# VH-VL binders against NFX1-type zinc finger-containing protein 1 homolog (znfx-1): the designs that were tried, part 13

Target 1, 210 residues: NFX1-type zinc finger-containing protein 1 homolog (znfx-1), of Caenorhabditis elegans (e9p860r1531to1740)
Amino acid sequence: RQQHRMNLTISDKIVKLSFYDNVTDAENVGLYPDVQGMATNLFFWSHTSMEESPDEVSWLNKHEISMTVALVKHLLKQNYTTNDIVVLATYSAQKNLMYREYANVFGSTPDSNVIPVETVDSFQGKERKIVIVSLVRSHRGGRENTGIGFLAVANRICVALTRAQHGMYIIGNGAYIMNNSELWNKIVNNLRRSNLIEYNLPLKCVAHGN
Below, E stands for the ipSAE of ESMFold2; O stands for the ipSAE of OpenDDE; V2 stands for 0.75 times the mean of E and O plus 0.25 times the DockQ between their complexes.

## First folded at step 5 (VH-VL; framework fv_mogamulizumab)

Design p3 (from n6 with heavy chain Y53W; at its last look DockQ between E and O 0.42; V2 from the best seeds 0.00; counts 0 for: pae E 7.8 > 2)
Fold by ESMFold2, look of step 5:
Structure p3 (fold): chain C 210 residues (1-210), chain A 119 residues (1-119), chain B 112 residues (1-112)
Amino acid sequence: as target 1 above (210 residues)
Amino acid sequence: EVQLVESGGDLVQPGRSLRLSCAASGFTFSSYDMSWVRQAPGKGLEWVATISWSGSRTYYPDSVKGRFTISRDNAKNSLYLQMNSLRVEDTALYYCARDEGYSYGLDYWGQGTLVTVSS
Amino acid sequence: DVLMTQSPLSLPVTPGEPASISCRSSQSLLHSNGYTYLEWYLQKPGQSPQLLIYKVSNRFSGVPDRFSGSGSGTDFTLKISRVEAEDVGVYYCMQGTHYPYTFGQGTKVEIK
């Protein structure tokens, strides 16, 4: 099937290599501009900071919130607006904590100026120019842990990774999720082969105001 | 160099209690789950308990559930196994092991400490 | 509980020859995440167990390439392509897919 949403890098490196054998790109997606201030339009910004779960039902990752806020601040300095960016969280607790951190970092703002944070479920069928995905789940050992939860559901992974038009930036523990899902193993290895995953997020300063 | 050293094994009578310790070094202990595995003399290996890195989750097979308690002190880099209501079938060499879970298995093991339960 | 059955339980070997150990589980070891948590451990005489193979076929760090693992579902095999004197000891398979985690009975490999 021909896809009309995603920039060519996302389609080539995620969809065609990891999910679907038979996908082509519509002409309009080849005309999308590069994301300003980023070295690439697709990147997995990896870390090893552990998750928290006070009740074994809700899951959050404070380090991923800090990483997300830093990336959002960078994109806003590139003249992107709150209408251009969405943050997808795989758990509602992460979304709620993100909004509390927004208040601490950006101060109070009118509702129309709030950077949207959605769960993957609530964003199904929608899209944005730039999507930041916070995976949340991160652990370093024990086969007795509760696994990767939401991230183990292939259909939900596909939804999360197909929402972006111009650029997508994934924040997660790459080593953990690749060792806890064969699908994620394929995704992470495809990104690794293309130099699209690292602990350092590659940035570019491409333009500043006239 | 990962090093795990068990201690506290002894000869005890049935119904008594014993506490095993495992001293860890050469890695960031508080980042790893830990397990106990035992081996009865001349017999095979049996998983006994696992504790998560923070100590918040513990797991046991039915053979020891309710009698054994795994715990850890991350400030002392130490793992413990409290064994209550000991039975003759608990006689074994008890190993502590680092548990890499879904990445690797039990990747580093100590030398073991012998527990003998006999009347 | 998942029963892990090894065969043979005793395996006399001639140095330089191949050796093979079978491990069969009473249930599939395929985890919902797509991996199979079947491990092989070697306990040399007078030593603690050491990890050889994880996730069916991956050699742990420092394990010689003469060791290989294979299998799926309920049937698994450890092979030694050319047995050396240092390979003697007891080999255990272990499943980590289902609670409680369980070991096979062991296969004693000895020089004949």
Scores: ipSAE 0.015, ipTM 0.577, lowest interface PAE 7.8, mean pLDDT 84
Fold by OpenDDE, look of step 5:
Structure p3 (fold): chain C 210 residues (1-210), chain A 119 residues (1-119), chain B 112 residues (1-112)
Amino acid sequence: as target 1 above (210 residues)
Amino acid sequence: EVQLVESGGDLVQPGRSLRLSCAASGFTFSSYDMSWVRQAPGKGLEWVATISWSGSRTYYPDSVKGRFTISRDNAKNSLYLQMNSLRVEDTALYYCARDEGYSYGLDYWGQGTLVTVSS
Amino acid sequence: DVLMTQSPLSLPVTPGEPASISCRSSQSLLHSNGYTYLEWYLQKPGQSPQLLIYKVSNRFSGVPDRFSGSGSGTDFTLKISRVEAEDVGVYYCMQGTHYPYTFGQGTKVEIK
């Protein structure tokens, strides 16, 4: 088996570890360029801000939305286009609020100037150069919590984390999710060992190289 | 560094009221559930109350339900325990604890504040 | 309420020797989310309780590897492979699966 989609870092640090252990990398993925303005082409941007639920079925995280907005703005400044970037939300409520916020921040136009915001499920079978994943769930509460829900489903996690080509940036509460899923525990710990998870997003100035 | 500092413990007569406070620091207080646990002198631990991070949910054992009220002020990083209709059996060292129940448990505890109910 | 029963209640131990504490619950502690919320706490003399083990068998940060937790359903065990002087105190199991939270009676570990 050979994968032709994901950069070598995503393949090595996440995919081969957790999803496809017998996959090799095609030559084309080794030729992917670095993501401009980013220190790495894979990073888990962690936080501890709490999520909300309008109906206890779907969830949203306003802080994560602001994080995605900041990251998208940064990428746009690096001359990436709306065709290069997709933001994936793990929950419909997050996607809906994000969609409205993006319209407010970036404007709404019928043309390709709108940054795509989709749920993980709606993006199955699709790919994009840069994928931003908003995990949403961040509750640090008691045992009556409903859990991490969507994030506990291995297949959906696989879909969420295998859509990116050149770069993938996961936004979520790494400390929380790693303790509520064996799969996430494995993933987060591996990213920790590689210094690919932090509360601060490492950016790179194209003009200065740092 | 996570710190929890309880205060408000006192000597009171049965039937009286007392309000305990817990000052939190070193972490994002509003992101965590909080609990009170008490320990009578020379006895074991007893859970007293839990409040969700937002304050929207509270939980009590039957031993204190209807008499005790747990609350919080996230803007002040403070946890409270309003104790009414105090009984002699409520005499205990009262701990506030951070409740990471879904992940770990009661992972950080204060030093406690002593409540003595005596006639 | 879930009754937590510890045994023994008193455990004198010679330094370097192993120790084992049992905790039984009156009903299963398996939560609907698939996890078992059984914790072990240690209260050293004159100190506040501190978390040792969470979810049956996971050591909390800073807890030495000589401590181990095991069990499932209603039967749980805390083991200390080699007891040290600093391990003296009262150990409590706690179930956090069901409200109300309930503690065991505590096991007092002392050095002989």
Scores: ipSAE 0.060, ipTM 0.622, lowest interface PAE 4.6, mean pLDDT 92
ESMFold2 (binder alone), look of step 5: mean pLDDT 94; pTM 0.953

## First folded at step 7 (VH-VL; framework fv_mogamulizumab)

Design q1 (from p1 with heavy chain S103Y L106F; at its last look DockQ between E and O 0.42; V2 from the best seeds 0.00; counts 0 for: pae E 5.0 > 2)
Fold by OpenDDE, look of step 7:
Structure q1 (fold): chain C 210 residues (1-210), chain A 119 residues (1-119), chain B 112 residues (1-112)
Amino acid sequence: as target 1 above (210 residues)
Amino acid sequence: EVQLVESGGDLVQPGRSLRLSCAASGFTFSDYDMSWVRQAPGKGLEWVATISYSGSRTYYPDSVKGRFTISRDNAKNSLYLQMNSLRVEDTALYYCARDEGYYYGFDYWGQGTLVTVSS
Amino acid sequence: DVLMTQSPLSLPVTPGEPASISCRSSQSLLHSNGYTYLEWYLQKPGQSPQLLIYKVSNRFSGVPDRFSGSGSGTDFTLKISRVEAEDVGVYYCMQGTHYPYTFGQGTKVEIK
């Protein structure tokens, strides 16, 4: 079985390890360009900021939204467009707040002029050059924290992490999620071994190439 | 450095009330669940109360339920234990502890404040 | 309430020799989230309790490797491979899986 979608880094560090161990890479994915302005084509931008549940059903993480907006701005400066980038939110509340924040940051702009934000489920079967995944869940505290939700569903995780072509950037609490499931534990630890997870996002200077 | 400093312990008669305080420093207080654990003189440890990081949830054992109230002021980095209808058996050293139960446990403890209930 | 039973309650040990403390719970400590919240605490003389082991077998930061925890379900053990003078104190197991949280009676480790 061959995959024709994801760059080699995503394929090797995530997909082959956690989802499809027998998959091979098609020739086209080896020809993908590097993501401009980014040090890597795959990175887990970690944080420890808490999420919120406005309705006790869905969840949002305001800090992740600020991180996402910052990353989107950076990518836009690299001349990427709405056709190139998608933000995947694990929760509807996060998606909704993201669009409100867009209005605050970029001004009143038609939906067609902003980077699209989709829930993971709504983006099933689709792909984009650059995908930003916002995991949202970042709970701390007592033993009653069970981590129930999107992060516990292997299929949804697979969908979320297999939509990107040229680059994927995961925003979330790596320390939390790696202790919430064996799957995330495997993924995060592998990324750690490759120095692809940190609290600071490594960027590449366009002028200097570093 | 994480620090927890309890205060408010005193000698009181049965039936009276007392309020303990715990001052936290060295960490983001509002991100952590907090607990009280007590130890009667020469005895073992007994969990007394837990409050979630936001204060939205509280937990008690039957031994203190209805009499004790745990609360917190995240703006002041403070944890409280309101103790009403005190009994002789409530005599103990009361520890404030940070509850990182999801990850570890009670990973930091204060030095405790002594509550003595005697007629 | 979950009853935590430690044995022995008193453990005199010669320095350099191993020590073993048992902790049994009246019901399984396996949480629905897949973790077992069994912790070990040490209270040295005149000091506050300190965390040694969490989730059955994980050493907390700064805890020497001579300490190890093991077990599952309802049967747990704390082992000290080579007891040192600084290891003197009362050891408590605690279950954090079920409310109310409950401690064992404590095991007093002393030097012979």
Scores: ipSAE 0.065, ipTM 0.633, lowest interface PAE 2.4, mean pLDDT 92
Fold by ESMFold2, look of step 7:
Structure q1 (fold): chain C 210 residues (1-210), chain A 119 residues (1-119), chain B 112 residues (1-112)
Amino acid sequence: as target 1 above (210 residues)
Amino acid sequence: EVQLVESGGDLVQPGRSLRLSCAASGFTFSDYDMSWVRQAPGKGLEWVATISYSGSRTYYPDSVKGRFTISRDNAKNSLYLQMNSLRVEDTALYYCARDEGYYYGFDYWGQGTLVTVSS
Amino acid sequence: DVLMTQSPLSLPVTPGEPASISCRSSQSLLHSNGYTYLEWYLQKPGQSPQLLIYKVSNRFSGVPDRFSGSGSGTDFTLKISRVEAEDVGVYYCMQGTHYPYTFGQGTKVEIK
């Protein structure tokens, strides 16, 4: 079994360790450049912020919107274009809120208004050089678990985490989702062992390098 | 600043009904679960009801289940407790509390409203 | 229901000396999410209860460092390293791991 899409780090740390044990990489993916301005090509940018669900049917995470906007802004400063980046939201309400918030944040950057934001389902079969995944689901501040909804469906998570060619950046509450899913426990532990998950996103200063 | 202000406590006879209100301000009310906690005169604290942030889930101890109904109006930043079939043992000071239980607990409390049930 | 038993129920203290309150639950307070929801509340005379300690051992904002919590499973302790006059009131432990949420019966702390 040979995959032809993903950078070696994504294949090694996500696909081979969490989904498939016998996958090999095609030679073309070994030639992909590192993501400019980032210390690594794969990272889980973790947080502990609450989800929102006014009706317990649609789900949002405003903090993840702020995190996403900050990362998109950084990548655009690295001369990536709207054709290089996609933001995947696991809920349509999150996608819609992200578009609304772009005007509140990107006041002077016309090209920033066309960064595609899509749901995981609508992006199935597609790919981009850089993928940012907003997981949305977290706790609601109560002692009882609110579940993880979409994130419990293994095939949909496999789709979400296999869209990126050069780099993938996952935004979510790592501690919460790992305690609420055997799949996510495996994924998060694999990332921890490789130092690919933390509360601070490791950037690379282009002037100095790290 | 977080503020919770209860009202609606009164003197009532056994078997009657009473509705308590709690006005919330200084935080996004619809983000938080809310609880009622009561304290009988000279006694300890007893949890009475919890309602989820959207109002879709409610929880009660057996002592009040079937008689009390917690509700909320997120548009009005208001929490309610409908108390039916009141008994003498329901006599208490009723506190409204914000239930930030994932990180903290009952982190903000109102001043309480007194309910007295007697003949 | 989870029974919460406090000891002692009355605790006369001398200012400057340590104090300790025990709280025991009839079943484990370890939640499926890995946290233990054992909380301590203080009700000063004429006031509403206030949160002191959450998740066994964490001080809530503004709580002096002379207060500390410890314990696990079913046995928990609140300690005051040096009691001050302002520490008088009734201390309650509360479990939030299991419905219904339940409080201990209270420990009245007063100056000798």
Scores: ipSAE 0.080, ipTM 0.599, lowest interface PAE 5.0, mean pLDDT 86
ESMFold2 (binder alone), look of step 7: mean pLDDT 94; pTM 0.953

Design q2 (from p1 with heavy chain S35H S103W; at its last look DockQ between E and O 0.21; V2 from the best seeds 0.00; counts 0 for: pae E 5.9 > 2, placed apart)
Fold by OpenDDE, look of step 7:
Structure q2 (fold): chain C 210 residues (1-210), chain A 119 residues (1-119), chain B 112 residues (1-112)
Amino acid sequence: as target 1 above (210 residues)
Amino acid sequence: EVQLVESGGDLVQPGRSLRLSCAASGFTFSDYDMHWVRQAPGKGLEWVATISYSGSRTYYPDSVKGRFTISRDNAKNSLYLQMNSLRVEDTALYYCARDEGYWYGLDYWGQGTLVTVSS
Amino acid sequence: DVLMTQSPLSLPVTPGEPASISCRSSQSLLHSNGYTYLEWYLQKPGQSPQLLIYKVSNRFSGVPDRFSGSGSGTDFTLKISRVEAEDVGVYYCMQGTHYPYTFGQGTKVEIK
């Protein structure tokens, strides 16, 4: 199998090790440009803020939304557009609240003028240059298994983490999810070994190159 | 920079009470479980208490259960240990420590505050 | 309570030589979530304890690769491939699977 979508970092650090070990990279993905304003083309921006469930069915994480908005703002400053970036939310409640927050932060604009927010399932078969994944589920007690719902479904995780081309940025509680799924444990530990997971998002100054 | 600074250690007689404090800075205090661990002079480490991030759950060993109370004020970035009915065997350096969810260990410790219980 | 037993309690070592510390628990430290919460701490002379290893075999940030942890169930080992002078101190294993959390007696590592 040869993949033509994801940059080499995503392919090597996530896909080959966690989903498809026999995947090879097409020539075109090696020619991808770096994501402007970002120190890396793959990063797990971790936090420990808890999620909320308005209806005990779906979940949302307000802190992740603030993080997402901050990242979107930064990317927009780099002249990326709505055609370049998508936010993938693991839950519909997160998606809905995200759009409300967009209105609060950017003002009332047509839907076509804002960075799109999609659920993971609705974005199957699609791709984008830059993908921001909001995992939402975040609970205290890392030594306790409280379940992670959507995040426990391997194929959905695969979809969520294989939509990005030039860059992917995962926002979530890495500490929590790594202890609630073998798959996430593997992914998070692999990113940790490569220094691609932290509570601070490393950015790159275009003016200075660092 | 993560910092934990204990205070409140003193010399007291058996049966007396003492309240220790731990001032946290450099991180979001309310996101972390916190622990007290003590060390008697020349001895090993002994777990004393745990409090969850929100303060909703607390844990104690039998050696201090019913006498010690761990609490926290997240608005003040402060951890407390109320020690009642102190005994000579409670003499120790008391550390506060953070439990980081990513590492799942006590990753930051204070310098400790000395509690001496003597008649 | 889970009894943690370390051996040896005293470990004189020559710089450059390997060191090994054993920690045994009175019951399995495997948590229902599938993880084993066995940690190793080092307390250097005159300092506060510091985390070395978490979940049996994971090195904490900044810990040199000469340190390694291994084991499962009730038997655990901390190894130092080549002891350095800065490694002197008391090493503690701690189980965080069952309340109350319990420490081993400590192993004092000294330079010969």
Scores: ipSAE 0.120, ipTM 0.633, lowest interface PAE 3.9, mean pLDDT 91
Fold by ESMFold2, look of step 7:
Structure q2 (fold): chain C 210 residues (1-210), chain A 119 residues (1-119), chain B 112 residues (1-112)
Amino acid sequence: as target 1 above (210 residues)
Amino acid sequence: EVQLVESGGDLVQPGRSLRLSCAASGFTFSDYDMHWVRQAPGKGLEWVATISYSGSRTYYPDSVKGRFTISRDNAKNSLYLQMNSLRVEDTALYYCARDEGYWYGLDYWGQGTLVTVSS
Amino acid sequence: DVLMTQSPLSLPVTPGEPASISCRSSQSLLHSNGYTYLEWYLQKPGQSPQLLIYKVSNRFSGVPDRFSGSGSGTDFTLKISRVEAEDVGVYYCMQGTHYPYTFGQGTKVEIK
C-alpha cells in the first residue's frame, strides 16, 4: 500500500512498524515541513496521572486536558490556525471538558474555540496538518483494573494515529497502556527505541538561543 | 492532616445489627477507595469490605458477604458499615482505612471502634 | 482466595542484629496493571497498623532505610538491617492484587 497523508516519521514509526509491513510513502508526504516550535514531528508525551469516571462508564483525564491546552497554546504562538490543528479525544466526556477549559483559558471572545476537538470516531476519514491525541485511559488510584476501553480496539487506534499530515503528538499514560495491550506494548516500545516518548515534551526555540 | 475516626461500636447480642461510621478529614474523600479491616482480640488483621471512590463498586470476603454492607456519603466525607445478623465471630476492633493503592497502599488508618457480640 | 503465609510467626531479636521475615502467596501477585501489590504493615503495641513497604520494595514516607523489602511472584521478604527497640510489634504482609485482599498471619517481633 501507498499512503498519501502522513509525514515520513509517523509512517515509519507508527504505521509501518505497528500496523502494516508493506506501506510505502507517496512523494508529496516527503515535502511536508517540520512542525514549527517542536523538536520532532512525532512524540508521545507520557504521564502517570489518573483517569476519572464518575459513573464508571464515561471517562476523562483532567491532567491530559492541562497538557493538551499547554501544547495548543504553544502551537498557536507558532501562528498555526484552526484549519491546521485538531485535538482528538477517545471519549466524549474528554471532548466536552476540553471545550470548557478552552473557555477558561482563552476567554469567551469570538476566538475562544480556536482549535477543534473531535472524538476519534467522528473524525474518521478526516485529516489535519497537526493532530494532538488525548488517550484518556489510565489508572484510577485504586488497585482495580478498569481496563483501557477504547484503546483496546486496534482498528480505532489505527484511525486515531493516522489522521496527522505534518506532525502528531500523543498524550497518554504510556506505562499503563503498554502493560494492558500487546498492540500498545509494541507501539510504546517502538517509540522508546526512537526516543519519541518521555515525560517532558521537547520544544524548539531559536530566537533566544535556548 | 489526614484523619479517620470510627464510631458506632457497641456490645450486642448475636443476630442483632450495628452500623459503624468513619468520619474523614484532611483530604479529598471522594478521590479514594475506602476499606474496613477488622482485628479480633489477640488475633491478626482481616479485610472486611472495600468501596470504590464513587461508591459504585463494593467487595466483600465470603465471611461477611450478604450480612455486611459498605457505603459512603461523599458530600458528608463519611464511610459506613452496616452489619446485620451479627455472630460471635464478628467480635473485633473495626478500622477504616484509606486506599492509595496505585502509588501506596492502605496509607492511613483510624483508631478503630470495638464491636463485641456475645450473649 | 490468595493464602499469605508468613514465617516465622514469632521472632525474638537482639537489638542491633538483623531480622528477616518471609511471606509467600498461593498465587502470583502481579496485577494486570503491571505492579505487584505486596505490602508490609507494622502494628506497634496498642496502635493501629502503619504502612511500611508498598509494591514489594518501596519504603513509605518516614520509614527508616534499615527496612527493605524484596521478592517477586509468590516469594517475598522484609529485612531489618539493625533492629531497634521501636521496631517491636507485629508485622503483616498483605496482598492487594486479588479480591479478597488477604493478610499473612503476622510475625511478632520482640526484644529478647
Scores: ipSAE 0.018, ipTM 0.553, lowest interface PAE 5.9, mean pLDDT 85
ESMFold2 (binder alone), look of step 7: mean pLDDT 93; pTM 0.938

